VH-VL binders against q9h9l3. Designs and how they scored, part 75

Target 1, 176 residues: q9h9l3
Amino acid sequence: PRKMVAIDCEMVGTGPKGHVSSLARCSIVNYNGDVLYDEYILPPCHIVDYRTRWSGIRKQHMVNATPFKIARGQILKILTGKIVVGHAIHNDFKALQYFHPKSLTRDTSHIPPLNRKADCPENATMSLKHLTKKLLNRDIQVGKSGHSSVEDAQATMELYKLVEVEWEEHLARNPP

## First folded at step 3 (VH-VL)

Design Fk5 (framework fv_fezakinumab)
Fold by ESMFold2-Fast, scan of step 3:
Structure Fk5 (fold): chain C 176 residues (1-176), chain A 120 residues (1-120), chain B 111 residues (1-111)
Amino acid sequence: as target 1 above (176 residues)
Amino acid sequence: QVQLVQSGAEVKKPGASVKVSCKASGYTFTGYYMHWVRQAPGQGLEWVGWINPNSGGTFYAQKFRGRVTMTRDTSISTAYMELSRLRSDDTAVYYCATGWYDSSGYFDYWGRGTLVTVSS
Amino acid sequence: QAVLTQPPSVSGAPGQRVTISCTGSSSNIGDGYDVHWYQQLPGTAPKLLIYGNSNRPSGVPDRFSGSKSGTSASLAITGLQAEDEADYYCQSYDSSLSGYVFGGGTQLTVL
């Protein structure tokens, strides 16, 4: 569907002891997996903890990064009015300081039919890596350099497509 | 209340091995890298290496490669540093510390240190 | 033998200002890597004093400040107190060594 995108964000640690997650990269892909947006984003606060093992963010990525306020405006223009697919997507929206309508949000970490296809308990929260391996026979988030948010967004869209018809029917009958 | 509790002092002969432990509490053990830093008596601080407690992956300073091995046990939130073929100049206080492995890395919390004495 | 160069000692009277320098090279501080500072009281483990060139952890008084320029960094201590008597270490990352590096340490005497 043309009004559907997938998003994955990378966060770095800011604030006391690096406990606050601040947006440092965002990737958005369309229904077919084509990249619509992929930018490093400069947090307004000092980065205490790059979380490089998971984020893939290093100090050099911040040199020409888009300032948060500008990046947020660009990202929200892409997301507004569209069905947005993500994995544990509440973390992405929190980092964007944005509230997307629940009726237009699809979280692949909370879709019972998807878990069922992966031979997982329907109400369990499974990682993107696990679901992608089980259902798409693809390894993502491999290596020591951190995650690729483009790869994660593409995998998330492909996972959603596996259950799209039945899940959209479910949501039409049981609106959030 | 983050705590890093290290094993007690050790006295070893040249050529022996020593294994120091560091038990973490008060934070998510697998969420932060564990570094080892040593300090010879009256000398400065020297970085030995890090272990990623989540994956078990390690990286060691060139000076210690071939003699140091870092491991962890996630079930008891404990990291270990083993140094083999000990020399007199390995006499030092060995600290575990939490931190990062990249260019932004600093050491947030430190254990109290374990004195390792290598005497002939 | 230390990769980053610090003066071995510095001294000041109570209430005075002292500055401790940390001099690196093109492969560490000069390569843009951040500088962090640690305070070590006698018989204790080092304690993080300044991180990311100029940031203070919770509980560190604002009389401690850090700065960085070119291949060097500085720790400034204003309003010296007897309790500040300690060893101070700078720390950065070195791309040629692919590892963390410390300064040789500076002993601060308050007298």
Scores: ipSAE 0.000, ipTM 0.457, lowest interface PAE 18.6, mean pLDDT 86

Design Fk6 (framework fv_fezakinumab)
Fold by ESMFold2-Fast, scan of step 3:
Structure Fk6 (fold): chain C 176 residues (1-176), chain A 120 residues (1-120), chain B 111 residues (1-111)
Amino acid sequence: as target 1 above (176 residues)
Amino acid sequence: QVQLVQSGAEVKKPGASVKVSCKASGYTFTGYYMHWVRQAPGQGLEWVGWINPNSGGTFYAQKFRGRVTMTRDTSISTAYMELSRLRSDDTAVYYCATGWYDSSGYFDYWGRGTLVTVSS
Amino acid sequence: QAVLTQPPSVSGAPGQRVTISCTGSSSNIGAGYDVHWYQQLPGTAPKLLIYDNSNRPSGVPDRFSGSKSGTSASLAITGLQAEDEADYYCQSYDSSLSGYVFGGGTQLTVL
């Protein structure tokens, strides 16, 4: 069987008026939820907006942050050849400037059986917070101090495990 | 409780390499960044770089890029700094120092320093 | 050259107040990065004296205080004592260098 990891990234605002999303933290967990990687990442561009309410990132975190080029190499080494689980994962891959094969990508925001178990329309894009509360009876992303990418990655893996057998069988019959 | 024990003094010829060790105890080795800071005799403090013992990730000050390599061995809670192509102006006391993983970048605990003398 | 500017020396008599300045720029202190201070007694490693502009580690007397404003920071020592004779270094982070920066150090002489 193929190895599986879950990823969640936090982004800060760079570029004009802070509208560009740049990678500033990445967390990767294994199938059991153990942390394989969790680093603050220094964007190559000037940070205009830390987006702290959502990202949880402050100027202090940039002091010990791993430069983007180095962090990207470390992250890609972990992801390559593995099944990668994420929620709205295209945003994470965009921030990493990385293309992961669709056949090895699992996006919990686009898994119809998962929405069905949550009593949500199959083709709706549901938030990670909603799915986690509905299916795991757990509150994540609480308060206004920002999200924990470790917490989000762990929740994402646990959500995927609820539909893993069913979804892997579907993908085997209907390859992307 | 927290202790950083550094290797002993080194005397090197110009062009040689030196590798200094820093053995940590009394805290979770992977929870703190390990920094290296040097001080030439009678001069001020100069930051060399850091290593994250958890990931093995490193970052070096511009002045030392291409000459310095930082590594660690988590099984013995030891960090290493290797400086190559030594010049006489690399003569300094080299300190290891810890910084909390999620901090504003201050150095909590310092080793006692390793004197590296580069002379012909 | 040091990135942060400190006076090379200051002096005071026992019981007096001395202040050591640390001047940065828009890429470090002026960018909002915190300032930390270290005391180095002769022949010893530096010791953290003040962190995050004004906080004292356990064991540091109230006589030591720090402040930060604009592009500068200062360390104040009140009730000066003979054992305060040491070198003092400020330290911050510089975004243009993507690294830690120190002041040139200030030698405090207790008269």
Scores: ipSAE 0.007, ipTM 0.586, lowest interface PAE 9.8, mean pLDDT 89

Design Fk7 (framework fv_fezakinumab)
Fold by ESMFold2-Fast, scan of step 3:
Structure Fk7 (fold): chain C 176 residues (1-176), chain A 120 residues (1-120), chain B 111 residues (1-111)
Amino acid sequence: as target 1 above (176 residues)
Amino acid sequence: QVQLVQSGAEVKKPGASVKVSCKASGYTFTGYYMHWVRQAPGQGLEWVGWINPNSGGTFYAQKFRGRVTMTRDTSISTAYMELSRLRSDDTAVYYCATGWYDSSGYFDYWGRGTLVTVSS
Amino acid sequence: QAVLTQPPSVSGAPGQRVTISCTGSSSNIGAGYDVHWYQQLPGTAPKLLIYGNSNRPSGVPDRFSGSKSGTSASLAITGLQAEDEADYYCQSYDSSLYGYVFGGGTQLTVL
């Protein structure tokens, strides 16, 4: 297996009016798309808004959920020392309350060659759904029952693979 | 038909370790959490922990943390529970049981149990 | 011991109704977590009898019903039969323990 993983997290709303995004599911896949981690995560704060249309999370999922502090430790053990691929990955790291080295981080929402292949402006921020449809001819996040973070992590890895050689060469010449 | 086949009875001395297996068939092994629940002779049910066979992720009841390890082998649809530093009060029937990943946290199918006896 | 409280025993004659209570607290049943029920015949593994407070799996007779209110739940068995003699366990989830919790079990004797 390569020293590269892809991550996608689902957040629920906690705090006043439910607008604080708290981690409630995390999926991590390896280079080939095999699942390394996929658990529901119980926030330490009361859930005000499950955001089910996007997160796919319902009250029943919290029964099988790993408490945040324990889940965070498990996730960080997987991420540490690896190249971590994500889409708008700063949101995932924020929800994890975690700093991952920029040199080992790959954000498919901010890779100019990827936008170029999708026939989009290099400086635009494109959604994972749009890039996956345009470049992989695959529909993800279908319907209104919520996103699969496993599906999203797998799509993110596949998107990165399209530009991996080009982007790794760029980073070697222009270290972050 | 869903079936969970557990390994045979074990007799161990205090301080030893025991490893119980649970082989699943009749459903998608990686689609369901595998729980372990124990029952001491003449006593009630006690939840030990779960493993997510898809990810290998585990979560253990606080009482067993540091002594229990759950693993799985997806190539043979088998889950394992290893309990170390055994004490006489670990004598119990150990059950594996499935819980649907998207469920409300109930145990829909159970193995027949493995009796673990810890005595000097 | 057990986190959820059940009476240790209950008895009835054939044809009668019996009810088994399951009392929790604010961190489990009172927090809104579902209650599930299992039947354990002597010498056998537990079998799911009721899930999600009141739902029956395929093959469970409608003589068995579940309910939940506040911090407690109940299992009702009507038309009691000899084959109902078993131990019955309630189960929920506890947010303070971050884990699944069981009642102490109720031995049903059919007279």
Scores: ipSAE 0.006, ipTM 0.611, lowest interface PAE 9.8, mean pLDDT 89

Design Fk8 (framework fv_fezakinumab)
Fold by ESMFold2-Fast, scan of step 3:
Structure Fk8 (fold): chain C 176 residues (1-176), chain A 120 residues (1-120), chain B 111 residues (1-111)
Amino acid sequence: as target 1 above (176 residues)
Amino acid sequence: QVQLVQSGAEVKKPGASVKVSCKASGYTFTGYYMHWVRQAPGQGLEWVGWINPNSGGTFYAQKFRGRVTMTRDTSISTAYMELSRLRSDDTAVYYCARGWYDSSGYFDYWGRGTLVTVSS
Amino acid sequence: QAVLTQPPSVSGAPGQRVTISCTGSSSNIGAGYDVHWYQQLPGTAPKLLIYGNSNRPSGVPDRFSGSKSGTSASLAITGLQAEDEADYYCQSYDSSLSGYVFGGGTQLTVL
């Protein structure tokens, strides 16, 4: 009966040689895939590497971006108390500098039944692109202009729905 | 006791939409999933999808994705199934059925069904 | 086509025993998902007959019993009565389809 959302974040490179990953966009969708939040976020540090090939973020997106501290507050209000679905979601939580309870976290990169459906080894970490192609017959992250965090969050929610009944019961019997 | 009352029969032309209602009584509406199952004339049962009345969350069988929408109104304990871009092979009796939210996955109470006829 | 396989028909005389099979695969019954059975009298909605492989809802006589083994399940009806003439459907969950699946149905005729 607890509300469920899916999240996907885009990071840019800050710090020495752009090696630090800083939040630069966050998208959150509800259970039906409707967008609840989608904002470009201005890191507190100088952006060294936009990582545009993957992030889709360009200098123009930063002009009116929401400052990190304010965006973080908005995002946490949406996530708190909800079941949060993501793919390799620990990276998103790290970029948000946020701890979300494990009991309310669902990571589609670590759900054995999902890999099983995709004819992949149960304990392997598969990319969102691969699972979406195999299980939803849909190509995401297409082209050279970067990923859409909205598209990724929507795909992640749809993937989770494929195993929701099975996985929620597994978690009820085997609490994290 | 538990009762699921469905709306009356509908006749639609190809390309139209139909919205079927299912009013629940005799139990806590938000405590159970509501499933939709259809049966074409002389054919077997086919699962369409479910809605969780508590969250409003839905999940649809792949065959119906993009054409079906399930909603609910908790103030009147009513679930709805809307099927769009109707085809002649959508002609069927559409049932709402109460299901458990766990792996048991069975349907313990059924509505009497709504016949939807799609004809040109 | 139906995901679970049932014989299209079965027949018996009053007082006899009949058995209806339901054959699945590794993604449904073989994966450990429970099998449930429904009775559909002509012109009526299906009614839950057996849930969780072998349990009877209140009001279902003990003449009806269910069992499950491996990738298959079975519904047994003993002491067959004229009122048992109906269509019977098995149902489970399929992990490959991420949805609920039904057998094709078995029409029981009482001779």
Scores: ipSAE 0.000, ipTM 0.455, lowest interface PAE 21.6, mean pLDDT 87

Design Fk9 (framework fv_fezakinumab)
Fold by ESMFold2-Fast, scan of step 3:
Structure Fk9 (fold): chain C 176 residues (1-176), chain A 120 residues (1-120), chain B 111 residues (1-111)
Amino acid sequence: as target 1 above (176 residues)
Amino acid sequence: QVQLVQSGAEVKKPGASVKVSCKASGYTFTGYYMHWVRQAPGQGLEWVGWINPNSGGTFYAQKFRGRVTMTRDTSISTAYMELSRLRSDDTAVYYCATGRYDSSGYFDYWGRGTLVTVSS
Amino acid sequence: QAVLTQPPSVSGAPGQRVTISCTGSSSNIGAGYDVHWYQQLPGTAPKLLIYGNSNRPSGVPDRFSGSKSGTSASLAITGLQAEDEADYYCQSYDSSLSGYVFGGGTQLTVL
């Protein structure tokens, strides 16, 4: 059957006033949390705002960055045909300019049983940081130096594993 | 002590392929990019490409796309550069060199180089 | 042909100062990318001499210094010694090529 990976991307601001979110780093981990992909990615447009406080990306990271078109091809080869887990994953797919089948997508920001385990309203959108602290007793995204997309992807996979059996059964009975 | 040990000199005919190895020691192999840089006799330095030993991801200079392939074997901390369809102007010393993932793109440590001679 | 322009040679006497220029364009040095410098002694591999425009690796004497302004960078060597006789290369990144670029190299002769 289908294999499962987790993804997390970092975006920088491009376009007018830096309001466009462009892919600048992507991390993909397998079911066990091993890194399958982790590269800085050079947007095709001029970077107006590195958003370093959140992205952790600085100008020096662009020197070792893979151009967007090449990185996108590499990433899509990894994602195609797999169950892809992410948190607010629509943002990552938008940055990749990619459509992943809904039936193979798992968004940990929209899994009611996960919120229930965290004593949060089932219909609320909870942050990755909150769910990870509550359910895994682990602090991620600490400080103001930016997020680690590897750390976020690993946390996202571990969160999904907490509800995997019940959620996969739910999806089998209620296909998206 | 960081060390990059490269394979020995090669003599090839035009149209052949060559595969150069670079064995790393003294640091965490997967923590640094491995770059390949060449230098034709009496000429300057020319960047060929890099491989991320952790992910296996590669990126090549436009001039070499379609002819160069970079791979690695993490079990023996060794990186490889294969250049195909060799021409006489590919005659050069080929260096492997490390680059930091979070740096501004400089090459910390260099191998001694491998001379590849392409002649009829 | 090299992307960054360096003079092919410079010379000086022991104890003197020499400077080696490295001229780029708007897609590399002019875009704000750092400049790094390498020393290549005869018959050896290049060695990192200056990184990030002006930083010295451990073991590099303070008589070597780097600077960057606009589309150009310079390597300054003060108190010139016979052991400094080598080829010097500048290196940066070029956004239009999406790759690393080198200067053509400068041969330093100590008279």
Scores: ipSAE 0.013, ipTM 0.646, lowest interface PAE 8.5, mean pLDDT 89

Design Fm1 (framework fv_fezakinumab)
Fold by ESMFold2-Fast, scan of step 3:
Structure Fm1 (fold): chain C 176 residues (1-176), chain A 126 residues (1-126), chain B 111 residues (1-111)
Amino acid sequence: as target 1 above (176 residues)
Amino acid sequence: QVQLVQSGAEVKKPGASVKVSCKASGYTFTGYYMHWVRQAPGQGLEWVGWINPNSGGTFYAQKFRGRVTMTRDTSISTAYMELSRLRSDDTAVYYCARESRYYYKSGSYYDWFDPWGRGTLVTVSS
Amino acid sequence: QAVLTQPPSVSGAPGQRVTISCTGSSSNIGAGYDVHWYQQLPGTAPKLLIYGNSNRPSGVPDRFSGSKSGTSASLAITGLQAEDEADYYCQSYDSSLSGYVFGGGTQLTVL
């Protein structure tokens, strides 16, 4: 156990016109990419828009899905006290209605050395798909039937491992 | 058109509680998060927290946790912010503001505040 | 103390150009979070002026523009008019606070 995990969440649209983002799936992997958690999550509100093109979620996945309050408790028990890696992770934490300390958070969309290795401007926010193709020579999020949050969490951990030593040294010298 | 109408000014003694309301009209109330922001006299804007009117879920800035409670009543499209154990330094104009969003993917978006209510002045004095 | 740093005041003559800076850190603007700008006329609520770094809502004239680079953002106002006298606030999201943050505000005076 390295005390480090990676997370990726999928959201569906709730509320009229589906404009509210509600958590509908969460995947968490350990340092080696092994799945620690992967559950479909039932929002407390009626789903208006499955956003399937991006989320990969369909009505069938909501059958026997874990209710939000229960899933949130399970997820927070895994995340608490660990270094959590994600891509644009602020949105995942917002959907979880959760605060995770900055000192224990690693966002691969906001790590300047990672962008530098990809020949991208250091302060630009690059997509997970782009960084994974440039740095790992692998295509993820292929097709138009939605993304796999497990695949995305695994890719995110692998990306972080490329800069881990450099970035942890930077954070030790420049605490958040 | 979209409008947020807030309750009138309040004068409270230290230790009391105040409950400010924000009535939404011109859009689907449950479709957008609602934020609360305050501004002390002559000072800048300070974010207090948000409520999801659809679910009732809330999140508060650390400074206000334990003293603030946000609720809503969907039958009258109204959001509420209650602040307890008032101190003189809680004297401020309290604004509600609607969250608007742009989506990049299912869970990736950026958000901003528009429109804003006209504000409710809360004065805490003995 | 505001999380985002703005100059407390800026001034210009009618017809001139002014720029208002907004400086953040690696946990907000430097982390790629978008910057929004609000105009607050005396005695009124803040009004959205710029969102998503550089977008104008309907009704905001072209003379207002926003930009972002690195850990900072900037609001430019050209062709200054007397009615531009107001306080201007930048806003972003801060991952270390898991919340929304504002600049301290800049008071614009048109000479």
Scores: ipSAE 0.030, ipTM 0.604, lowest interface PAE 4.9, mean pLDDT 88
Fold by OpenDDE, second read of step 4:
Structure Fm1 (fold): chain C 176 residues (1-176), chain A 126 residues (1-126), chain B 111 residues (1-111)
Amino acid sequence: as target 1 above (176 residues)
Amino acid sequence: QVQLVQSGAEVKKPGASVKVSCKASGYTFTGYYMHWVRQAPGQGLEWVGWINPNSGGTFYAQKFRGRVTMTRDTSISTAYMELSRLRSDDTAVYYCARESRYYYKSGSYYDWFDPWGRGTLVTVSS
Amino acid sequence: QAVLTQPPSVSGAPGQRVTISCTGSSSNIGAGYDVHWYQQLPGTAPKLLIYGNSNRPSGVPDRFSGSKSGTSASLAITGLQAEDEADYYCQSYDSSLSGYVFGGGTQLTVL
């Protein structure tokens, strides 16, 4: 099996004005899209803004949520040594207060061949929703109930698989 | 067009209070935080605090706590900043600025100041 | 005294490229908070120039660009023009202060 996983995190707002983005859900899938991890996570600080429209997180999800420190440990255990695929993944790592090696990171929001395949400008930052619709003919993040991090992680992995061979070769020639 | 119209210049004595107004138009007043930023003559920008026009909630920079009061009148889409116990170093142009934001991944967002009012000069002199 | 540090002044000739640095710390830029830039022409209110580290609002020429790395941000101006003479301020958020912070401002002179 490939040492490749895709990750997607949902954040809520903490701090006086909800300005701080805190991890509230994390989903990790393997190369085949199987869910390896999917947990609601309790931030260490009081939640001021659930950002439900985007995050899908509601107060009820936090009742039995995994404390951040525990969840972080579980997640890092999964990510360590893996190629981690994500979309705008720097936000996920930031929320995790973790930095994965650049050489083992794949950000689908910054893969020119992927944009090219989607008939988008190579240097543009396209949304996961747009790329998924264009390249996979699938609608994600629909409705007003917020995102599904599992769905997003799966979509991210599938998108990457479309350009995996080409991109991996590129990275091999041009290591970050 | 989004506009912030501020009240006119004020001249105050030390120890007095000043209340500056900022009338918003062109957008839903209660939908955006309002910030206040001041600038002393020849100096840089200094953040004073914000108000949530919807709830009336406020948060002030440590430096101004105890002396500044931010309020709003939603019926006329107007925000107010009152500064008490004025001293000479409070002399500055006071700006109101709307908090604009753009949501991106997982509900995270950029938040910046746009637009700005034209500023209100408050002069404190004996 | 500003939380974010900017050079007090920079200068350049028309057509040149100039950069304005904005140095923060682990509690603001280094913590991953976004940096925004404002242009203040003489005698006027600040105007948004760059938001979200590198985004230009409508009306801002593409010769203005922003970047962020580590604990610092930078504003670059290419093809310097006379009308670019102004004060420039970087702005971010500081977690230790739970508040917004500005740089000290940079006066740009076009020679």
Scores: ipSAE 0.086, ipTM 0.695, lowest interface PAE 2.2, mean pLDDT 93

Design Fm10 (framework fv_fezakinumab)
Fold by ESMFold2-Fast, scan of step 3:
Structure Fm10 (fold): chain C 176 residues (1-176), chain A 126 residues (1-126), chain B 111 residues (1-111)
Amino acid sequence: as target 1 above (176 residues)
Amino acid sequence: QVQLVQSGAEVKKPGASVKVSCKASGYTFTGYYMHWVRQAPGQGLEWVGWINPNSGGTFYAQKFRGRVTMTRDTSISTAYMELSRLRSDDTAVYYCARESRYYFGSGSYYDWFDPWGRGTLVTVSS
Amino acid sequence: QAVLTQPPSVSGAPGQRVTISCTGSSSNIGAGYDVHWYQQLPGTAPKLLIYGNSNRPSGVPDRFSGSKSGTSASLAITGLQAEDEADYYCQSYDSSLSGYVFGGGTQLTVL
């Protein structure tokens, strides 16, 4: 069987009016929730909008941040050939400028059985905070400092584990 | 256009059960959670629980566990709340209310109650 | 009574400003959960007034505003009108109760 990891990225706004989402932090955890990677990442472009309310990123985090090109190389070495779990994970892959095979991607915002267990409409996009609250009885993304990508990655892996057997069987019978 | 229409007032004796209905229209009934909130005369709002009309799944406030049962009938877009072993202090207006959600930013969401039914007065006396 | 603390009453004259507080704890507002506000006119069901700390639904005038800081939230009403006379409730979620919680309500009297 392939190894499985969960990822969560934080983005800041770059480009005109801060409309471009650029990677500024990435956390990766293994199946048991142990941290494999957690680094602040310096975008190659000037940061216009830190989006601190959601990202938790402040100017101080950029002082010793890993340059994007270096961080990207490190992250891709961890993800390549593994099953990667995330929430709205297309945003993370876009910020990484990376293509991960659909057959090895698990998006907890797009798993109908998970929504069903959370008592949500099967085809709706539910937030990670909502699913974690309903299914794990745990509060994430609390406090005044923005989100913790480590906490989010850990919650995402635990959510996937609730439907893993059912969903892997579904994918084996109905390949994407 | 979106409406929640509740059943009429009920008068019950202590020890009896009451079943209140809430008929939804103007939206996809199975797409939104339904909450129940009560208000004793001259008192504040108290959350009772929710039902997911799609799955039938429920969650109740600890105070009401063992006495409350929430159900729904998707064929007529109606949610029900049944409260058993009634006491005089269960006298209240019982509201159904739809849970509304807005997803904003990276995983942020809000969950509030809108719209509300007009309420069903349940009087427990004698 | 209630998990969230509100003053039982506030009053003001037409055209004035009033503020209604909603005080929580580390398990609800302090944990980062959003605060929503409802207006209840006499003999009616509650109506959504503010959602997600500071957002107004369509039809709510900009005289009504919400804010949140730390473990507390506030509803501000400017340019008071007679029709604002109502009960106001704050609402959030409490992680220790795994449930939704309301403030005790504040009766606004417009003198």
Scores: ipSAE 0.000, ipTM 0.472, lowest interface PAE 12.1, mean pLDDT 86

